# VHH binders against NADH dehydrogenase [ubiquinone] 1 alpha subcomplex subunit 10, mitochondrial (ND-42): the designs that were tried, part 21

Target 1, 347 residues: NADH dehydrogenase [ubiquinone] 1 alpha subcomplex subunit 10, mitochondrial (ND-42), of Drosophila melanogaster (Fruit fly) (p91929)
Amino acid sequence: TKKYSVFNAIFDKTSKRFDENSKVICVEGPIAAGKSKFAKELAEELDMEYYPAVDLDLIYINSYGYDMRKLDPQLPPSCRSYDVRNFCLDPSHDLAAQFQIRMYMLRYSQYIDALQHVLSTGQGVVLERSPYSDFVFMEAMFRQGYLSRGARSVYNELRQNTIGELLKPHLVIYLDLPVDAVKKQIKARNVDYEVQSKVFSDAYLSDLEQLYKQQYLKDISTHAELLIYDWTAGGETEVVVEDIERIDFNQFEADIHNKKMLDWRFPLEAEWCEARIKYCHEKPDLMNYFNVPRFDVPELVRSADDGKVWRDVWFNAPGMKYRPGYNADMGDEGLLTKTKIGINQGI
Below, E stands for the ipSAE of ESMFold2; O stands for the ipSAE of OpenDDE; V2 stands for 0.75 times the mean of E and O plus 0.25 times the DockQ between their complexes.

## First folded at step 7 (VHH; framework vhh_7mjh_2)

Design t2 (from s9 with E104P D106G; at its last look DockQ between E and O 0.30; V2 from the best seeds 0.00; counts 0 for: pae E 6.8 > 2)
Fold by OpenDDE, look of step 7:
Structure t2 (fold): chain B 347 residues (1-347), chain A 125 residues (1-125)
Amino acid sequence: as target 1 above (347 residues)
Amino acid sequence: EVQLVESGGGLVQPGGSLRLSCAASGFTVSSNYMSWVRQAPGKGLEWIGRIYSGGSTYYNPSLKSLVTISRDNSKNTLYLQMNSLRAEDTATYYCARDYTVRFPHGSGWTYFDSWGQGTTVTVSS
């Protein structure tokens, strides 16, 4: 009875909230292309919700603002933090595989949130990159020898198990820059670990470009609309908005053989509701696909001994002793009125 | 001392089922995550599934349709049921205490701090 009421409530609200701006837009391009600025501006112009690029701060900074990376000196090497800075400085490190998998996971998680937002509010979303293009980085890393074959296999399996659960974007916008321009932009923005990095070689950047254009964009264009812009000298967001407005996203509804917008063709309102429920209430289940222990790739395995040390250090850090909201040492209040209190041992 | 002891292994015919037990001592099964893992001859370890302290289960997607993990709190015992067995299911089966730490986004890191000795299941006609 409760389930039915929730279903009915969702059903009545979902169809009425959708309009022409209820779209998922993904902004793609090479590093230092200006995606962040553009995506933000686009979202503002279209009155859409902006989702910035993910990073491992989402993992290493706890809910109290404590940066867990401070614990690295107390941790075994296999348990230390490894983020984009570490990758830029030491791309051949064994933790590079874990890093890339986590990046995919974070993008996947963010995308679910974006879908939830669109389906719940009707407001469109603009994302900087997506889980669909994440393999471009994995493959480029692999080609440069920064990932093992085993790590690649694990990544691909994870992707295979997860990517099909999502609804593909309505529109992909690719900001195109040649490799030389990318290098110039990297130098210009002057991020220390990027400028000093051997990662951003011609070979790596060329691989990224090739993988983006010849695999990702080619594939995704069969399902999504695609806009490509030469962004070497920058561009004007208004021009892109005009181009978007010219797109008829509904033109494919009558063609059952056309795959464009296929994920968004819901003949029944109940199907919309089901989609909403999926992304609003089943996210934990979707994310569990990333919690399959693997034993076959050494660099992705943590020993029991290391794990024990890590656990001891990790959960004794500020704000980590108890579940979020239950740490008095961090200023949490009302602990006596809370019904569930537990040690932060992982749930 | 933490101990895990698997039992129930043996010879099973193709199409048959296995029911394995894991008796725990030194800790409470219902207060921990528990996992089943198997190793086929000449192959690596394969994770089968997990039961959370709350009683919910999560299975390897490749095995989900064939696997049920349960526990008896009064006996402090973990169980594995697998149906429709094939020759490929021949393996040594292990139970392990599971430590999974979830990150804010629902994913996490898993390690196993305690293992049983294993029980062997052979699927053969």
Scores: ipSAE 0.656, ipTM 0.860, lowest interface PAE 0.8, mean pLDDT 91
Fold by ESMFold2, look of step 7:
Structure t2 (fold): chain B 347 residues (1-347), chain A 125 residues (1-125)
Amino acid sequence: as target 1 above (347 residues)
Amino acid sequence: EVQLVESGGGLVQPGGSLRLSCAASGFTVSSNYMSWVRQAPGKGLEWIGRIYSGGSTYYNPSLKSLVTISRDNSKNTLYLQMNSLRAEDTATYYCARDYTVRFPHGSGWTYFDSWGQGTTVTVSS
């Protein structure tokens, strides 16, 4: 059950690695708020590891740099790629539901990697958003009619089955911009599919703001420390660092009625070791909680015929035929013992 | 044409063991990913585990110590071994053909395209 041995527990105690910087910090805010610049600067100032926002390039760019989206002409419509560009330009597409679920899965996967890093090294992490706030985007998409009731039901069941397995962050920093400032920043960024998009309406952006403030921030602040800044004109990262330094993350440690940092209160070293094993060695098990059987939402069910075509095209694409390092068509030299990447076995 | 037929359910005492079978026709079990799923009375569906075409198995972490999935390729049959059964394991058990995708950077998605009528297991004093 545990891969972490008693020998390692005696000589390599997880709790010994933790110090004042062994924290999980999530940076939140609307699109175009400047989260990336701030989060990177914060991570540098605190000597923490920075985790950028996830995107579908994590799925579509293979280990050799080939863009799997080029395969779309060979694929049935149900199997074609759909990313943030497609969502901005065609948000009512049947693939929008799969897109949003994949975004949650990617944020969840990245968060596990961040927990692994903290528990293995003691170095803190700064993430650009998190799985805990992902539902804000699902709900806003639903309110605008981009997701069906069935798709929303599947998303909520997936979230219910998975989110409780993570350790909540120590600190959430929300960079606040009003809707009209967000729209100005979207124009200033001048990303063609964002500027052309009908998605970033007053209604959608207001729904995001309301869901963030009235649902996400209220809920997460019972578990994490919360800092909120007016970021309309940007701000100085060192001011935020000084505010962080004033936080006593342990002030409620003995208070059974206060839930702040509850996930990080481990009374025994064995519980610290168990957490380390969970996030360092059991990630496949954690990702298996996403296997929620739903057969009743057509846009989330792929036919066997389409699945077969997808597998044949995907696993014969440039760089996908063999394990990384063994693809001679990509210049690799490990050809004597080839193992094809198994369809549906993953990497 | 594709069919899955579960069998082996019945009444078992707490702490007991039971082995369920799933006979497949219209496709080859060993060339596909196969899952077991259950539904307790009045509850939603719960994924139990998967056997991959190569023979590796993965399980719902909450059930991992209680279940084992295996197959007999010569009979085109999937099995679920359950041990140390409790009253909460009372459910209808289904086998399903699935298509699980894992992408290189850690995310994945599971599709189910075929399932049986199920077999009922009751765990009672």
Scores: ipSAE 0.068, ipTM 0.586, lowest interface PAE 6.8, mean pLDDT 84
ESMFold2 (binder alone), look of step 7: mean pLDDT 83; pTM 0.814

Design t3 (from s9 with R102E E104P; at its last fold request DockQ between E and O 0.57; V2 from the best seeds 0.72)
Fold by OpenDDE, fold request of step 9:
Formats: C-alpha cells, sequence, structure tokens
Structure t3 (fold): chain B 347 residues (1-347), chain A 125 residues (1-125)
C-alpha cells in the first residue's frame, strides 16, 4: 500500500496543482496579540487551510478523547504532565525544559502536515507560529533562568538537526504590540493562570520582543516575505489581504543571488515530487530526530524505575493498549478482520 | 534474569575496525529495541544508535563515527561494527535494552532497563 501511494505520488504532476494561493503563511506575534482570530480570518479570506497554535493537548489527549493528565496521581513526579498552564504557574519547574522541547516538536510536526497539505492539494496554509520562531520562547525562558544551559543545548541540537528538513514559509506576518499593550491584553483576556503568572514580566516580554524582531524576523526575512503591523488597537484582516495580494512571490525566480523563496524554487518536476514524497511518506523519519536519548541533562532524563511505572500506567490507560482503531474496550470494531493488530510497546 | 554481556573491546589503531558483541540472556533481542551507548573517559554517556524489533536501525545524527548495528537472532546477540576508528572513539561501550516511546505518543522518551558491564575500546597509535 505504501509503495503504490509513492508511485502514484511520483506520477502526479505536483506542480500543476500549484497556483498563486499555494503559499505557506505564518502568523507571529507576542502572546495575547490576537493571532488566533486573525489567522483564522486570514485563512478564510484566502481560502487556505488553517492550522491553529499547537498545545500539549495534542500529546495528552489521545485519539479516543481521554485526557492522559488524569493519570498524574499515579505517576512519578518526573513523569507527570506539564503544559502551558503549569509553566505559567511554575516556570522554574524541572519539566519546563521538556515542555518547551515538546512545543517545538509539535510545531515541527504540524508544519510538516502543513507542507504535506500544500504539496498534495495546492491549497495554501495559514499557521499560528512556526517551528522557526519557537527558539524565541526557548531563549526567553533561558534568559529568565527557567531553562538550564543543558536544556538549551539539547533544544538547539534538536533544532539544528530538524529545521533544515523543512521548507521555509513564503510569508511571515508579525502582529506587533508593545509590552504594555501585551500586558493589557493578558489582563483583558483574564485567563487565571496567565494574569497571576510571574512569567509575563516586563523582562520576559521584552526579551520575546527583542528576540522576535532582532533575530527571528531578520533571519526569516532573508527567505520569506515579511509583513509587520501595529496591532495594538487591532487591525483589519482585509487590509492585510490586500497587502498580500500586492506581493509578487515569483519575482525572485530569475535572481540566483537572492535567497527569497529559495526553498520553493523547484525547476524540475522530479524535485516537486521528491518534496511531496518527503512530507507525505517520510514524516516518521523526520520525527526520528526527536528519538535521540540524552543523558547529560538531568531534568530531561527519566530513571528506569520511573520509566517502568510510567509505561505501565500510560499504556494501560483507556485506549492506549493498542494502536488507534484496535481497542475493543473503547468500542473499536472489526478487530477479527484486521490482519495486523497494532500493539503498543507498553504491552 | 535479564543479562547483557559486551565483548570485543581492545586496543586498535586509528583507521582500524572493530566489532563489538553483546550477548543477551533472559529475553529475546529481536523482540526488543536495543541500543549502544558509549562513555568516553571523563565524559558523559552518549547514545550511538538503536536497532528496532523490526530490524531497522537509527543512529545518532550527531555522531560522526561510522557504525553499523546488527543482530544475530539465532545467537541472541547484538553487534556494533565500527570502522575508521579515531582517537575520539575511545570509550567504554555499553549495550542496553531500549524502551522508546515514539511520536506521537510522547516526545521520543527513552529509558533503559538493562545494561551490560561494558567493553572498553582504545584507539591509539
Amino acid sequence: as target 1 above (347 residues)
Amino acid sequence: EVQLVESGGGLVQPGGSLRLSCAASGFTVSSNYMSWVRQAPGKGLEWIGRIYSGGSTYYNPSLKSLVTISRDNSKNTLYLQMNSLRAEDTATYYCARDYTVEFPHDSGWTYFDSWGQGTTVTVSS
């Protein structure tokens, strides 16, 4: 089945599916900037696929809707859940490093899915943030003392090994808010764990701003088009759409010295096909970069004893004994007709 | 009782090759993930690579060493073939039974429940 799909992908003229809307757009900005609303509206206006911001629900909620965080009382402290709420409430916790790495991983994974979508359908995509900007958070956390040097090193190594496998976005849109405005918006949004959080200090928010503007946006602009908007008072999506429509993304094709859109310059159909195959069929290989055990960062290591307990608890949870679709206890049917029962490693 | 016993270490010249063995007992190597890990003098543990139960292998992308992990099911033995050895490859090499939870279940979390005693490789002229 995998071979047939690969063959079909090779014979499909991927380039014929592409049009002016076959773009990867990333919406960036500080917390509480209104990115979600804007990105969704933008996607709708441009008839693109919307990819919302990732969160740890993608890890902790299984395919059957069971929230694995319910298992925390049964787990060793090192194996308990740690999400954005936990970070806001206790940013100095040892699990903060793992949390940030997982966020990167999730953004990386989502971005691959987005690339797959564009290459397979020709439909453009709008993402909230990207794996390219994720380091902004890591670095800000590090500057505030929430991550160790070791954790930072692990993150950077992961980034180095993975980020080059992706195609950079066509367009980055940055919604700009000053620190005071961000604070105001955080208060206005009135999320309990945010408003009371020590994380969102002037120092942290300033670091985020500085890292976004002085590192990320500068770097990414060498490849992607960049639109920056003062979003302090909000903005109109229609205005942004008009600006996007004025951009000629193809103007750089003849300029070999310009790096703009370089990742998307495929002169040969075979290269398009290769890209499609990569993101459609080789995602597991791309994700393997995260399966490198590290021993040098204690807060990223689980003991064998804790690991055993975790495994026993995790894979005995509802819907976790077998691969999705093979759990009779969850109401899955047709198990007898299925030729291969996917057993999770926990059994 | 689970037991792992490494062998094959020794002194080798730069550019040389060495094959390490890991004999397992108490479990079936081919039914488990197995990893090689090394520790250079004065340094921390470094993961080299693993062989999956299906027989595929994955290696540390940061490792510059030319290594191949294989197994003989009939002997219940894991192997590490090392070629073009350098001084930097001097270390004690360990085999371990590998439990890895891969994406999307978790962020590649790995623990090792069983280790060998290690075998020492010294690369020097």
Scores: ipSAE 0.814, ipTM 0.914, lowest interface PAE 0.6, mean pLDDT 91
Fold by ESMFold2, look of step 7:
Structure t3 (fold): chain B 347 residues (1-347), chain A 125 residues (1-125)
Amino acid sequence: as target 1 above (347 residues)
Amino acid sequence: EVQLVESGGGLVQPGGSLRLSCAASGFTVSSNYMSWVRQAPGKGLEWIGRIYSGGSTYYNPSLKSLVTISRDNSKNTLYLQMNSLRAEDTATYYCARDYTVEFPHDSGWTYFDSWGQGTTVTVSS
């Protein structure tokens, strides 16, 4: 049972209300553009599910709340944690390449969850960024010398092998700020590693803006509707909502020569069901498409000896020896037998 | 002790087919991820594909139409079937015990903790 809004009743037929709400909306923009506030407000106004920006806490904080980054002293350097804080303070580190690949993987994973939600419930979603725009950060890092040519090649191969499995968004909203306004917002946010960052130079921020506007927005607009707003002084979310309600998402779905919304043209109920099964039940298979080893980029290779140390340390950390719910050291009870994790056993 | 022994290499004509075998001892193939990897003369290593412990497979997208990985659990043996072979497929072929770190752990890493000696395939008329 979705929340019903007066906007939908005024501007749409009852039958089209359900189609209109079942949308994937991606909010894009530079660092510190105010995407979180806007995206959350937009989701509330549209009665949609909000998906905040990903971060590496999704990998490093386990299901019991233990921070796996505490293991770093026990790990070889190649296996140590590296997150956005490390990138901001030490962007030329060997681990920067894997960090950016993991950011793509996390955005990909979150996007699958969002697709599952839309296809299972009919409720639309609003995401802060997406896997489709992630390459903007990889390319900006490459231009600034933070990634090798080899690492860029690995990233592009992984993207080529994975991105086609997703359904492109219906709408992209870009919040536009000039570089000097972005830098002021970074200072105003007062996050210590962002303020002290070696990364947020005029050059890097300009590269992001250029890549967004000249590459990503151009490419995605052939498939999705695109709204661009000057957000230098912020804006009113309700104005954006009204602009969205004026969009006819269905006009292009009827024309076989039109590429917009192509991924969402489900003429058969069986196709809807197949998509739902894919994103509800096949996520592990989708994530396995990232597991294509390359051997020719040293900073993206972990030696077998380092991997064995990592396996021992990681899967003996608090809450990591057994599956979630089966770790007596974390207070789980009623356990008769437990299956260790950290070996390649099927589940 | 863990041992992996590849066999079945040799000379084959362009367009031909060949099946390589990897006999495993000291561990159970069906309880592990296993990979095939190759190295052409003067080139680096190239990952061919993986069979997961549950029996599903995943291949290097550049090779997936040319290769099939299978296993015979009763013989504890891994196989690589190669079809429509070309001169560029000339390489030493290795099987390896594969440890792939799956999402959401510290993912994006694969390493191979045991390798075979390799078997050489030469594609030539």
Scores: ipSAE 0.736, ipTM 0.899, lowest interface PAE 1.2, mean pLDDT 87
ESMFold2 (binder alone), look of step 7: mean pLDDT 82; pTM 0.807
OpenDDE, look of step 7: ipSAE 0.721; ipTM 0.880
ESMFold2, look of step 8: ipSAE 0.005; ipTM 0.230
ESMFold2 (binder alone), look of step 8: mean pLDDT 82; pTM 0.810
OpenDDE, look of step 8: ipSAE 0.739; ipTM 0.889
ESMFold2, fold request of step 9: ipSAE 0.359, 0.715, 0.440; ipTM 0.731, 0.894, 0.779
ESMFold2 (binder alone), fold request of step 9: mean pLDDT 82, 82, 82; pTM 0.810, 0.807, 0.810
OpenDDE, fold request of step 9: ipSAE 0.765, 0.758; ipTM 0.895, 0.896

Design t4 (from s9 with R102E E104P D106G; at its last look DockQ between E and O 0.22; V2 from the best seeds 0.00; counts 0 for: pae E 7.9 > 2, placed apart)
Fold by ESMFold2, look of step 7:
Structure t4 (fold): chain B 347 residues (1-347), chain A 125 residues (1-125)
Amino acid sequence: as target 1 above (347 residues)
Amino acid sequence: EVQLVESGGGLVQPGGSLRLSCAASGFTVSSNYMSWVRQAPGKGLEWIGRIYSGGSTYYNPSLKSLVTISRDNSKNTLYLQMNSLRAEDTATYYCARDYTVEFPHGSGWTYFDSWGQGTTVTVSS
């Protein structure tokens, strides 16, 4: 309850948990740059929590392990699943716009979980990408003709209505690979839909690089510290750790015109408590900012009939009829949900 | 034919209260998800809140202390109560029949298949 959460936050001083490692670090870079290996190693070296790249399994695999994509034969075409494999093989599909919006929503959702972790425990986090860089993929898709002007407009309105609710990262680490090295790494990974894909052209990969370097990194560096590494031959995570340890994240304290870390400047303990309450207990409210009414983009609109069919099929699938823990057809006996009991019940 | 008609807008002083109405025809409000949205002059659309078919409500966090959504099933009418109004609440207010999906992680995707003409609220001295 909000009353109980506020009371607990008053007596649970957030600021006393914080140290030099209570940071939000985002690892960025092109596809196949080795971000996962590096980010995981970095999190281990810094004793931080690692957040891997999101994917649509977060939407399609329910709490009982049922894959909702099995429902596609029962669904109208507008309601069928569309994930990264579909995008790589058929990027001009009507569902590509919905796919990219869902990727942003998942990154936003994961980022809230990361903020909750930092604010409740004091342990820092390392994320593989973030909602702040997600637009790079939307813009690259738009330049290649995979998204309409209208879909881009919807995406930008959704982002405008949501991104300001988050706290920008303390540090962004960009792993730099030239396009030809990225293509070699895609082949080396040998994921069938990636190697067969028409999406990873020189044009697309160059657009991603340009958008990252000339828009995202420039913009985020006004708030976050920024480290850029040539990762063509890989690198040593310990060297990056040493560079991080040299950063003065508090330089803004000596200069009233310094804009670094603005989002993390809370002069009062009550403001830290408010932030803790927001990200620990108000995630449904934060997610609801995605509900903006746009009907002018045909590929983002479902008919009422299609929506009804989707709801009937989706919410009667194995494990979806009731809240997790209450599905007798899945073997439950009415026990409480498997979601963490306590701080964020039913998260 | 599905129709939604908003009413109850007008001029109100800062700190005042106002109740907007949305009369629905061609469908049953209690069998649908219903939303209120607004658009301030020169701004994009802002979602206010939803009432689910079961009667529970959910609000935009930035507005949750200022608004209450309710309905009267016997009149097939949706209401928006607004209190402690400020100049920034000046907008055109719309009601809509929506479809919102709740995923296991609590996010949703909304589209509106029906929408009213709106009613204008002006908050000024």
Scores: ipSAE 0.013, ipTM 0.349, lowest interface PAE 7.9, mean pLDDT 82
Fold by OpenDDE, look of step 7:
Structure t4 (fold): chain B 347 residues (1-347), chain A 125 residues (1-125)
Amino acid sequence: as target 1 above (347 residues)
Amino acid sequence: EVQLVESGGGLVQPGGSLRLSCAASGFTVSSNYMSWVRQAPGKGLEWIGRIYSGGSTYYNPSLKSLVTISRDNSKNTLYLQMNSLRAEDTATYYCARDYTVEFPHGSGWTYFDSWGQGTTVTVSS
């Protein structure tokens, strides 16, 4: 993956790599809708890159494969791990807010990677969910009392500060299942913490459905194409592919008043290059938008004392003393030849 | 002992500027993340911005256009410049040593282990 530099941009026209399949597709739907299977199949059939659903493993499992959740017994309660399993088992926990914010961050990060991929290679991408729909979960959690008003405020601020930096998807595919079918599917896949969870109530699932259909899909359809399928009994990916092939994504280019595909209307090659540079080289800056401390939401504040303990435990764990690639204890080699040694200390 | 001492506060006219200093002792400013935080009367704490150990800065989006954070390594001192001040900028301003872990491990978890006593800026005609 050659770093796309400004210099390379002069010679490497981004637009020339684009073809009919240079699209961002997001697969959406309720929990247990079969999104993963479908999205993967769709990506394969369209020869696109598949991006699976994000989870907190991306945070808790370090680059060396060590699961940081093992450290929980050594950590203050406010600093312990909290993932989807924890949410399912104890949704009212104070760390639920952090959990949802992290989910948004992960989806945001993944989406940037996907944009980078499309802009750099011309290959389309299929993502399971997106940062655009993540608020559906936040709002549903809030409605069920699992998030405070303050936490919601923080989430919304983060969203407002970040979401506008992205290019909206070309196509959203929504797999539609009624609440009863969703419940049935949850039971059928038999994940212990899901089956036992009080989270997946009729109220919660109905809220998800409502928020998806009445807010997210309505909003996103102003920019993206939208396909909705009844997926209660499953479906055939081939049918969806046929429908996709019938869509003219370029039909809106001449209409300045139509917002469809607006983010992808680059009249100048320089603008394409700028977009590519942004997502290829400025990801750290984009992710920095999440580093705005808030003091008014207690469950999102870490005390200095707890923080100190956490830091000591966290960065003394296997593979955590130094930046990835610089940990001799983990078998990293060539440390003396490396120009920059990064200490992995939360400064 | 880690100490932070803010200075430079006072009365400023609307449209004016503030320049605050934060002298650090017991640690090296350039080796740490440093933040400015303010508290208006009767309001909560508001984060203004941060300077990273590498020298890059990040500001609260709501204040970005008005704020510059810098440091003098030789003096082990942190600075805050804010322009075009309004009455709403009346506050006690604090400097703090900032512990922020980069994504994905620490984003959203910033804590401050050391604070100055603060310096008060009043914007009034």
Scores: ipSAE 0.695, ipTM 0.871, lowest interface PAE 0.7, mean pLDDT 91
ESMFold2 (binder alone), look of step 7: mean pLDDT 83; pTM 0.818

